# Ledger of designs, part 8: VHH binders against q86uu1r1256to1370

Target 1, 115 residues: q86uu1r1256to1370
Amino acid sequence: SKVCRGYLVKMGGKIKSWKKRWFVFDRLKRTLSYYVDKHETKLKGVIYFQAIEEVYYDHLRSAAKKRFFRFTMVTESPNPALTFCVKTHDRLYYMVAPSAEAMRIWMDVIVTGAE

## First folded at step 3 (VHH)

Design n18 (framework vhh_5j56_2)
Fold by ESMFold2-Fast, scan of step 3:
Structure n18 (fold): chain B 115 residues (1-115), chain A 131 residues (1-131)
Amino acid sequence: as target 1 above (115 residues)
Amino acid sequence: QVQLVESGGGLVQPGGSLRLSCVASGFTFSGYEDYAIGWFRQAPGKEREGLSSISGSGSDSTSYSDSVKGRFTISRDNAKNTVYLQMNSLKPEDTAVYYCAAHYDSSGWPYDLTEADFGSWGQGTQVTVSS
């Protein structure tokens, strides 16, 4: 699909800081953007498709690289079973979906769009 | 587009103090959550050195290089869209051009003072510590 929108809980810059954000995956703009809410008036950040290396879920602590140990690992997420990771160049984003179905949809559209 | 403007540099005696300011435009500290502002310096003939950073995700998180710990303090004023570097107990080896730099969408590790992580840079302000 061209655009996917919805709430995800994103790990913020501070360790164990988790924030509910409105995410917009836009294939035409080639961006994954996040806003305060669904009105899309307060932009909080942007992930560019060209920076995305991998999308995965991983409950193993050993999957985390040394450069990312300042972040919580998937097992330290508020809901590890609904947590997926977007790996970009030299950074890792952790996101919690509201359901297993939502997680699968988000991972599918990001993987397909970033390819 | 993010623009950064440094000010507050000048000539100071050893043991003196200066407060540098970094004003951002095209970006608001209250707007973005996953950002960091870093202070760097470069002396003639030397590599650029990271000194300190402050991030805006959650509560303030700060970091300092060993060369300035205890002497320099980073802070911000979101209402003025400004980051400060308070420099105390200045030494002749602190003589350099001082730069502020911005990183956005840091997701928490921009307090690592790596030049390559910062995409937007100011033009610099000269600090000279001498008699």
Scores: ipSAE 0.015, ipTM 0.277, lowest interface PAE 7.0, mean pLDDT 75

Design n19 (framework vhh_5j56_2)
Fold by ESMFold2-Fast, scan of step 3:
Structure n19 (fold): chain B 115 residues (1-115), chain A 128 residues (1-128)
Amino acid sequence: as target 1 above (115 residues)
Amino acid sequence: QVQLVESGGGLVQPGGSLRLSCVASGFTFSYWEDYAIGWFRQAPGKEREGLSSISSGGGYSTSYSDSVKGRFTISRDNAKNTVYLQMNSLKPEDTAVYYCAAGYDYSGSLYPSDYDYWGQGTQVTVSS
């Protein structure tokens, strides 16, 4: 199957407002879409693969680049150890996985899909 | 604080054009990841009507109501934290107060209830 699905918690438009969203990674469409819930009836946003620049979880990498706000947002996450970032050319997505295993899987499929 | 300020309204003759601007403060279009900016209007005694929306993500996807499709164009300038509404072929029935609004969690919606932050509005009058 070319599609990966699951819940991730993502930072919303308001600072420190973390929302659970249903993510759909579609290799054929080259999109990472997120919905209100698993029924996929209310689309909240789309990340296009060509826009993705980086996927990372290393807080020190962000600090080393003097990106203090990025580091602060990850630290203020509900679970910093399970928080990863998807950087596009014009914005950042902060996501919390339900487990370390899920985080690794999501980061891997996004990185391989975005190549 | 999230604040939106509209400008560019005024009096114009039928068939004329206007460009409205909406300047956002309290966030930047590159920093705030899950939002949409919409244009709405309200004429006296009528409900607030959604006209157009543009997302901060999703490839800058746009939506238009049937009443303005082909005449109005929404665009954004992230460097200026500004969203524009280019209005062409204006008609007397386009006379209204025009509002820009920001809704967090991208919806692409033209429903006023999906938007959390509103500007004060700018008057557009189309008359001879």
Scores: ipSAE 0.006, ipTM 0.137, lowest interface PAE 10.9, mean pLDDT 75

Design n20 (framework vhh_5j56_2)
Fold by ESMFold2-Fast, scan of step 3:
Structure n20 (fold): chain B 115 residues (1-115), chain A 130 residues (1-130)
Amino acid sequence: as target 1 above (115 residues)
Amino acid sequence: QVQLVESGGGLVQPGGSLRLSCVASGFTLDDYEDYAIGWFRQAPGKEREGLSSISWSGGSTTSYSDSVKGRFTISRDNAKNTVYLQMNSLKPEDTAVYYCAATRYYSGTYPLHESAYDYWGQGTQVTVSS
């Protein structure tokens, strides 16, 4: 069983609000899932490893691809310095980690697992 | 509770076109981004076949079964809570009841499998004949 779990703050899609969600990265199932809370009783979404194209945290790099929009999303984050992005083929997920260490761990686990 | 209502079915000649509509309601603000809508059909005596899907939020990630690629186009109008299926070059074999379905667990390409969808509409009949 190789699982990474913890709270991240995620930006909403249609409504641009930041929501605290419990994330579970499951290497065996090849999924990144998020729940309302740590009890894992209300599933809110699943990102399949096959759908993940890119993981990055550089807001300037993000802005370069779609300059004004992506830069604005990162700067509107509750904590831009701890914000990282998971790009799938249909959408970009913006997430805020609780610390710089947690951000590095999450990014590494997702990148390594998606390969 | 998510509710789906299909419309736009009817009788068409082979080679004709129809546009089906699916009006979705019951999405909460908290749930909007986590839904996808799929179109399925079922002919008498056959199992339900997945045709196409579209994400409810973000861009417009679409998926199509091989039987309808190039003939059918899925699109959405979020302001009207509506998903459309534009059906062109219709064939007699396209005769079926067409359903829209919603799932709460979508990211990227999702299999067009009946078991992946949580909510279903009542269906609309499409008949292709002379």
Scores: ipSAE 0.013, ipTM 0.237, lowest interface PAE 8.3, mean pLDDT 76

Design n21 (framework vhh_5j56_2)
Fold by ESMFold2-Fast, scan of step 3:
Structure n21 (fold): chain B 115 residues (1-115), chain A 129 residues (1-129)
Amino acid sequence: as target 1 above (115 residues)
Amino acid sequence: QVQLVESGGGLVQPGGSLRLSCVASGFTFDTYWSYAIGWFRQAPGKEREGLSSISTYGDRSTSYSDSVKGRFTISRDNAKNTVYLQMNSLKPEDTAVYYCAAEEGYSDLYFTPDSYDYWGQGTQVTVSS
């Protein structure tokens, strides 16, 4: 299979709301698509590889560290340590992976696909 | 089914205050899978303008447009599934129909009406002497 699939929790941009979505990385179509669930019936959005500028997590990790060292700080992410960002020319996508290994895999396939 | 119902509009004099309420049904605010709720307004012959937004999950993150920042305050009561817009120091220019809207699954980077999936019917606010 030339396709990577799995659940990620996705944030909106300026107004924060987090939803679990089924993501499909398709190297042949050059798309990262997300669906309501694993049945891939209800498409919610598509990120085209050509639009991707970078994949990034350091700023969110920095924010999580500040959270531990400042008096009463609440993060918007359900798990800041597993949160990464896909930056396109018109939008930022924030995603929470189910594990550190899953985050590494997703970031790697998106970066290699966007080349 | 997601449904939003606004209330609290009416006639008020310049410098006065109003509190708008938006009651949501079809989802629970205090869950991990939640919505972003925004307040918008539209005056006759003008485009719909975004005013303020709040997350229903997490730290109650809020944002405001420059036109209302410092005068309007958005808040939520998760037990009542309700979002409020407290409007202070009202001006005649604030006269409009006020709408509550919900964004399904995520928020737009830019606070735009087109990003919102569900809309209430609106409540009229008139600021005049």
Scores: ipSAE 0.006, ipTM 0.140, lowest interface PAE 13.2, mean pLDDT 73

Design n22 (framework vhh_5j56_2)
Fold by ESMFold2-Fast, scan of step 3:
Parts: sequence; structure tokens; C-alpha cells
Structure n22 (fold): chain B 115 residues (1-115), chain A 130 residues (1-130)
Amino acid sequence: as target 1 above (115 residues)
Amino acid sequence: QVQLVESGGGLVQPGGSLRLSCVASGFTFSSDYYYAIGWFRQAPGKEREGLSSISRSGDSTTSYSDSVKGRFTISRDNAKNTVYLQMNSLKPEDTAVYYCAAKDFGYEVDYSSPGEYDYWGQGTQVTVSS
């Protein structure tokens, strides 16, 4: 129960490109880390649980509050229906899950871990 | 510490049935969707092959290799922290040591690859002969 692993497609920080990354949820370290691939040899970034403010899947909310920018970003996703957001103090992360079940599990894991 | 213990192996005649059990300790299935369990077998002089995996009960999260699909069924009893492999219509070529293995749950995990799994039981012998 300590660790959940899997591929998600993440939007790049500086360029609006979508890249497949290997994510590792580690409850003991309180981190969500992402790597180039499943061998976990090249770390690309870390999201600390303490920095997470919100986890959501809500096209309507994005349209209502940040209509132009957020809605456009989500619709540019390789799969908008499987796209969810992790909001931290510093930035927004847009992620695409490989299935609806995977999206639900990742969102549940992140929300529960951040508590 | 994660530990797995297999049981239920033995001698059976062709066409017979056996049910193998894998008892887990160090984690729980009912609260622990972060672990997947796989069944593997290895005959003398052969590579270890993947047979089946289960990551959650009650949906389409079970998988089977073509060699056993339709004959073997994987299931879990979360209250007993146990995974079962029901083996029907057994053939002499099913003779092998059977292992259960556990891995942190991953959506892109190849259930057939022994190298993906972190924890292994010691195995239980299944012999199919007259």
C-alpha cells in the first residue's frame, strides 16, 4: 500500500508538449515522483504532498473559472476524457491516465496521500 | 516485510483439478490496490512463465496466458488475504513448480514478466501423471 507506480502522460512545463512519464506514488516519503521510464534511472521531477492544493477532473469548472486558458489546455490533451489536474502552490500539472479506472485510482491515491 | 506462501500442490491424474492458494503477509488485499499478484510456473530446464494475474476483485483486472485461458481461474479472498488458482483439465505439460509473486501495482506492468515482480513465494510442486 506504500507505493503505486504507472505511466501517465504529462504536459511539459516550458513547452506545451505531452510526454509519457513513469510516476511513483510513495506514501512514506510523501512524494509523487516522475521518471523517464519504468527503470527509474532518470528522475524528471517531484511533487511533494504538502504542496498539493487540489486534484480534480472538471472541464466545466475549468471553463467557468479559467475558461480560455484551462479549457484550451485540457482540450489539447491526447485524451481530454482521461485528463486530470494536480494543483500545487507553484504550478498546475495536467496528466492523462491510460484508462478511466487508472485515473480514478491515481486521483484517489494522490488525494488520500495529501491528507 | 512482504511474504508469500503457496500451498495446494500435489500429484494429480490427467484431466484432474487442483486449487493452489497463496497467503500474503505484510500487506492486505482489501485496502491495498497498490499490489498485484501473479501466478508463475517453472518446469525443469525451462524459463519461468507467467500464467495469470489479479490486481483487484470485481472487475476486468484479471489476466491469463493463452496456455491456461479457459482452464485456470484466478480469484482472491480479501478477508483471508489469499489468492487462489483453480486449475482444471490438467495435462502432463502442466507439471511444474508453481509460484505466486507480488508487485507494487502498475498500469503498464507486463504480468507475464518475472522480472517485474519484487516478492516471491518458495513454490509448490504440481505433478500431472498417471
Scores: ipSAE 0.005, ipTM 0.198, lowest interface PAE 10.7, mean pLDDT 75

Design n23 (framework vhh_7z1x_3)
Fold by ESMFold2-Fast, scan of step 3:
Structure n23 (fold): chain B 115 residues (1-115), chain A 125 residues (1-125)
Amino acid sequence: as target 1 above (115 residues)
Amino acid sequence: QVQLVETGGGLVQPGGSLRLSCTASGFTFSHYWMNWVRQAPGKGLEWLSGISHSGDYTSYADSVKGRFTISRDNAKNTLYLQMNSLQPDDTAVYFCAKGPIQYWEGDTYDYFDYWGQGTQVTVSS
């Protein structure tokens, strides 16, 4: 099976913060999982492919309330230009890629894997 | 409509074991991440463990990792917590809680929409 792995910085939980996490995109399991580190021993979250609605560059998205809602979301990121969003039915996941190339690869892999 | 009922609490000596059960009704149990959360006297809520809809993924708080095991039986709409090597500071009310379809990092109990009434676990002589 084809698995994409790597570090992404994700928006944190209860306290607004950004945390570096090890992400694993597994086409066979149909999950995007993330761990504390690359040893994959401490699972911190799972996004199921069936729950993914959309993947987008938040800063490029045209929205009715862009200047209020989406601008605020993007500007809270440590690297707005490298920030992308995975939208599910009940949550928005904001992630920062280490490079523009990595961001494109992650977005492509997630979009194609989610069907 | 939605009900979560915990059972299995009680008094146990340090080093002992207990198995908690939570019976769910009023929703499609097999679709949701399920969780155990506790609250000790005079303290806040502490998330302990979560299990995915299928049981394929589990996660534990550092305070209970290696001692507690979460599991589920979707045919019986039941969530379990096997607690081993219990310590006095495990004394708390234990709640099962319905989570979202997916799980994410952090203090995830903020996203739990239904909670049981809780079951008391007391670890002492």
Scores: ipSAE 0.005, ipTM 0.255, lowest interface PAE 10.0, mean pLDDT 77

Design n24 (framework vhh_7uia_1)
Fold by ESMFold2-Fast, scan of step 3:
Structure n24 (fold): chain B 115 residues (1-115), chain A 125 residues (1-125)
Amino acid sequence: as target 1 above (115 residues)
Amino acid sequence: QLQLVETGGGLVKPGGSLRLSCVVSGFTFSEYYMAWVRQAPGKELEWVSSISPSGGRTYYEDSVKGRFTISTDNAKNTLYLQMSSLKPEDTAVYYCARSDLYVSGWGPEDHFDYWGQGTQVTVSS
C-alpha cells in the first residue's frame, strides 16, 4: 500500500462536471495528487494527508446530509453506489471509482495514510 | 531476464473449477504487486485480482469475489489463481502481470511493467 495509482472521476470545482483524473496515493510523501492523465506531466491538485478530516461512502451519509447533497448538487454523480468523499479543512472532494473493490481499496489506503 | 509463464487454462463446464499458475523468474514477489488480468473475446483488458508484495493483502474485482482466490508460493516462485463456480462470462485469456504499485480497475494495461503470454480459459456446456 506504499503507492497506489489509477483513474477516478472527480467533481470539478469551478464547473460542476465530472472529470476523469489520474490519482497517485504516495504514503512516503503523504500526498494524494491528481493529474490530467497517467503521464503525470500536468498536476491539477494535491490533497495533503494532514488536511484530511473524513473519508466516507457518499451513499452511507446521514439522511440530513443526503437531503443537503440532493439540494446543492447541480450535477449528480454518474454512479452514486461507487461514489466516495474526502473531506479536508478547505474542500469536499467527490470521487467515482471504477468498481466497488477499487472504491474499497482507495478508501482504505487514504484512511490508513491519513492516520 | 524477467519472465512470467502462465499454465492451467482449459475447457471447463459452468460451475467447474480451474487453478491457473504463473511461474516467475528474474525477481521475487517481496518487491512487487502481482495481478491476474483477463481479456474476453472482442473486449478490453479487465483487472481480476491482485496480491501485495508481502502476500498479506488480496484484492478482487466484484464479479469474482467469493469465487476466485489469489495466492503465492515463494518457494516455487509461483502465483496462483484458484477459480471456482466458473461462469460462461469468465471465458477469457488470463494474464499474469507485475507492478511495483497497486493498480485499479481502469487501465490495467497502463500500470503493469511485465506480462505473461496468457492462458485461455473457456467455460461452456
Scores: ipSAE 0.000, ipTM 0.155, lowest interface PAE 13.6, mean pLDDT 76

Design p01 (framework vhh_7mjh_2)
Fold by ESMFold2-Fast, scan of step 3:
Structure p01 (fold): chain B 115 residues (1-115), chain A 124 residues (1-124)
Amino acid sequence: as target 1 above (115 residues)
Amino acid sequence: EVQLVESGGGLVQPGGSLRLSCAASGFTFSTYWMSWVRQAPGKGLEWIGRIYSSGDTSYNPSLKSLVTISRDNSKNTLYLQMNSLRAEDTATYYCAKDDYPETYYYDSGEFDYWGQGTTVTVSS
């Protein structure tokens, strides 16, 4: 299939900012879109593939990182072992997968799509 | 009070061109990323592209050859130029504001405000 869908939790950049979002990977359109829920009626954002530089995991680094954005401390990952990063030229995204298998699948499809 | 108001929609012939506008108020327009998103009747939302504070742009690859996004920071206005319009471009077009100002970097990247939309119908 050219489209992969599922829930991921993404970091929002503020304390209490981890948000459950419905992600849609569309390989043909070269976009990774995220919505409020699986009905795909409220779009919250888009990562276009040409902007993706790197997809990686570092569960210890992700858990230990404390960041100030707008002088606000960013919340640590709720599940460091299932956290992976999507680095784009303009933004860094932290994502928590629902399982180890889901994390592997998401990282694989994003890396393959970004190539 | 943040407001986004789209205009410029209407009936256009196949092969024609149309420019949509989005008038912004209630925030420092020049420092925020802006996007255009459309929804065809009975279909899902489709991201068209975004424009950065610098004026640089990123487009949905499926639409890149057909559209141009621009902004006029002195008028707090966002534009979408569409060329070679087809019946399949019939949709409601929305402008959306990112929660990312140019001087900040964080892991959010979400649309926090939307306009009400303007309808474009491509028909003979």
Scores: ipSAE 0.526, ipTM 0.777, lowest interface PAE 1.7, mean pLDDT 81

Design p02 (framework vhh_7mjh_2)
Fold by ESMFold2-Fast, scan of step 3:
Structure p02 (fold): chain B 115 residues (1-115), chain A 124 residues (1-124)
Amino acid sequence: as target 1 above (115 residues)
Amino acid sequence: EVQLVESGGGLVQPGGSLRLSCAASGFTFSTYWMSWVRQAPGKGLEWIGRIYSSGTTYYNPSLKSLVTISRDNSKNTLYLQMNSLRAEDTATYYCAKDSYPETYYYDSGEFDYWGQGTTVTVSS
């Protein structure tokens, strides 16, 4: 399948700010795009495959004390067991999948498509 | 008040070139990633690419050979150069601002402000 679509809950950039977004993984375009909803008419952002460094399920591996003017790392997910991370050289994205199976599928598709 | 104003759209013949501009105001332009996004009639939004304050760019690979994104931080202006235009490039083109400055490492990367768009029609 060249395109994978579905809802994930994504960290919104502030502590306890988690938002449901419609994700589209497009192997041909090499992009992981996310929209407000499944109609794909309001684009919120894009993760470019070339920018992806790693994908992992244990977000605590990246936990670090940040000082200066950076935001505090979000340590509380609405569902830690279904939370995975996409690390790019620019940003770190936290996502909550609707199920363990969905989480595995998304991680596998992103890793395989990005490499 | 944050404002993004696109310009440069219009009617262009297939095979032609066009340069779009986006004039930014109301924020420190030089510290934010900026993006170009387009929407063809009846289609969803398609990301074109983004640019860092230093000029480093990331493109949608499907469009990489056809477009160049640049910026002039002294003029608070973002540019999109398009070459070899096809009928399929007919769309409304938007510039979009990232929600947080480049110094915010764990940001979601979401867009918080969009321009009103400028329409490009590629037709004979």
Scores: ipSAE 0.013, ipTM 0.518, lowest interface PAE 7.9, mean pLDDT 79

Design p03 (framework vhh_7mjh_2)
Fold by ESMFold2-Fast, scan of step 3:
Structure p03 (fold): chain B 115 residues (1-115), chain A 123 residues (1-123)
Amino acid sequence: as target 1 above (115 residues)
Amino acid sequence: EVQLVESGGGLVQPGGSLRLSCAASGFTFSTYWMSWVRQAPGKGLEWIGRIYSSGTTSYNPSLKSLVTISRDNSKNTLYLQMNSLRAEDTATYYCAKDSYPGYYYDSGEFDYWGQGTTVTVSS
């Protein structure tokens, strides 16, 4: 299928909150969209593929890119071991997967789709 | 009180053009990212595109050649210009406010939506 769907917990919205969102990766539209729930009736945001620069673990790569005003949002995550980052031209997205397998799948799909 | 009010919808012939407006109030419009989203009858939500506070735009690649998003910060108004309309463009069109500004680590979310304006493409 050209579409990958599932729940991820993302940082953001209103002041450092971590929110469970339903993510839809759509290769045909070249978008990664997130909704309130699996019914896909309340859209909360969109990341378009062309804006994606990197997909990584915060502790492995972001330390080299944080410059002088360092912070580590992964350590404030509900589950640092399952947290990955999607870096775009404008924003940095922090996401928590429900399992190690789900994290591998999401990172692979986003990296491959963005290429 | 944050309010977003869409207008400009109506009946349009196939191949025609239409410009939608979204009048914003209750927040500092110029500093926020704004998006257009549509929903065709019986279908899911489809993101059309966004405009940054800088005026830069990002579009759904499937719609990029058919639409242009712009803003007038002096009038607190967001616009969607649509050209070469087809029957499949029949939908309710919504403007949505992103929660940006924030820190660059704040991913943002749509926190307010308008009630929508309906576009029907029919002969």
Scores: ipSAE 0.394, ipTM 0.765, lowest interface PAE 2.8, mean pLDDT 82

Design p04 (framework vhh_7mjh_2)
Fold by ESMFold2-Fast, scan of step 3:
Structure p04 (fold): chain B 115 residues (1-115), chain A 122 residues (1-122)
Amino acid sequence: as target 1 above (115 residues)
Amino acid sequence: EVQLVESGGGLVQPGGSLRLSCAASGFTFSTYWMSWVRQAPGKGLEWIGRIYSSGTTSYNPSLKSLVTISRDNSKNTLYLQMNSLRAEDTATYYCAKDSYGSYYDSGEFDYWGQGTTVTVSS
């Protein structure tokens, strides 16, 4: 599939709130973009495929300390079982899918598209 | 109040160069990531690139050879240098502020400028 579209709930950065955003996975443009709504007129952010390093289920990671403290967002997520992460070289994104099926599909198309 | 004001747009001939500026105010400019985004007439928004607080840049691979993003923190100004302009580069150009600059944050564009129009024609 060249393009996958749908709503995901994404964690905000500065004000830690979970916001519903319209995501567009576009293999031809090599972008994962997110908008305010399905009309795709108000762009909120873009993740370039080349920047994607990992996609993983958040609940499978534990808090860890090495040089810097890291922790999972499981305890803060509105639905930890449906929360997944997209790690880029510049930022970590936390997303909640509307169902287990949707989460599987989103993770698969992102991983496959990024290669 | 956060404000972003783009300038430098105008009419330019194919093959020409142009530098756009974005004057920022109302926040600590030097600590935030900044992006350039464009919209061609009747088309969707296209991300051009970003500059981190460190000065490092990340570009849309389709545009990387044609553009350079830079910043002057002493003037609170963001720049977009464009070279070898083509008719396809005709668009309104926006600067956008990232909501957070940390590596582990899930940021969004929280403020946009009103845009400056670039027309490339002979």
Scores: ipSAE 0.190, ipTM 0.641, lowest interface PAE 4.2, mean pLDDT 82

Design p05 (framework vhh_7mjh_2)
Fold by ESMFold2-Fast, scan of step 3:
Structure p05 (fold): chain B 115 residues (1-115), chain A 124 residues (1-124)
Amino acid sequence: as target 1 above (115 residues)
Amino acid sequence: EVQLVESGGGLVQPGGSLRLSCAASGFTFSTYWMSWVRQAPGKGLEWIGRIYSSGTTSYNPSLKSLVTISRDNSKNTLYLQMNSLRAEDTATYYCAKDLYPETYYFDSGEFDYWGQGTTVTVSS
């Protein structure tokens, strides 16, 4: 099975708190884990596939979940056009891909892994 | 200062049960997501599950049948109940605190503090 890994910038809970994290998508373990850096020695968090409900990039659709923070989230993203959301049962994860191509790849592997 | 202190580890026989505790201090425990993470000898960190302030839980699907996470906000304590333990469950178990409080609308999903860990050895 294929493991996809790379850098994404992830939104923190604090506004304007966007941090670069090393993400590892593991189909065998069914986890999306993220680390401080590519050495994978300090785990920062994990999203398991079964918790994923939706993956989307439309900022207006994102605003439907968090209406009062629509403009703040969009405005404060380092690159709104490359920002996508992974919605789980209990939280929202906002991520910025390094390119449009990378965003498409990450969304595709997460969606197919979660099904 | 923020402190997380795990306890309850030890030697247990295959098929046995064990309950781990994590005593939290130095922050408003009731407003944060809490997680359990383990590390088997020679292996990487494996996320077990997490719990919301209200008690809603999310688990690693590979471990869901073996564990139950609960919390007591009045005692600032997090729990991990483990059943049907196997040799493969031998690991150091850590509790971990989320970076941001739940009252913030966009959860980070990142940990900022970890306990020192408590060791569980499953052996006959």
Scores: ipSAE 0.000, ipTM 0.256, lowest interface PAE 14.7, mean pLDDT 77

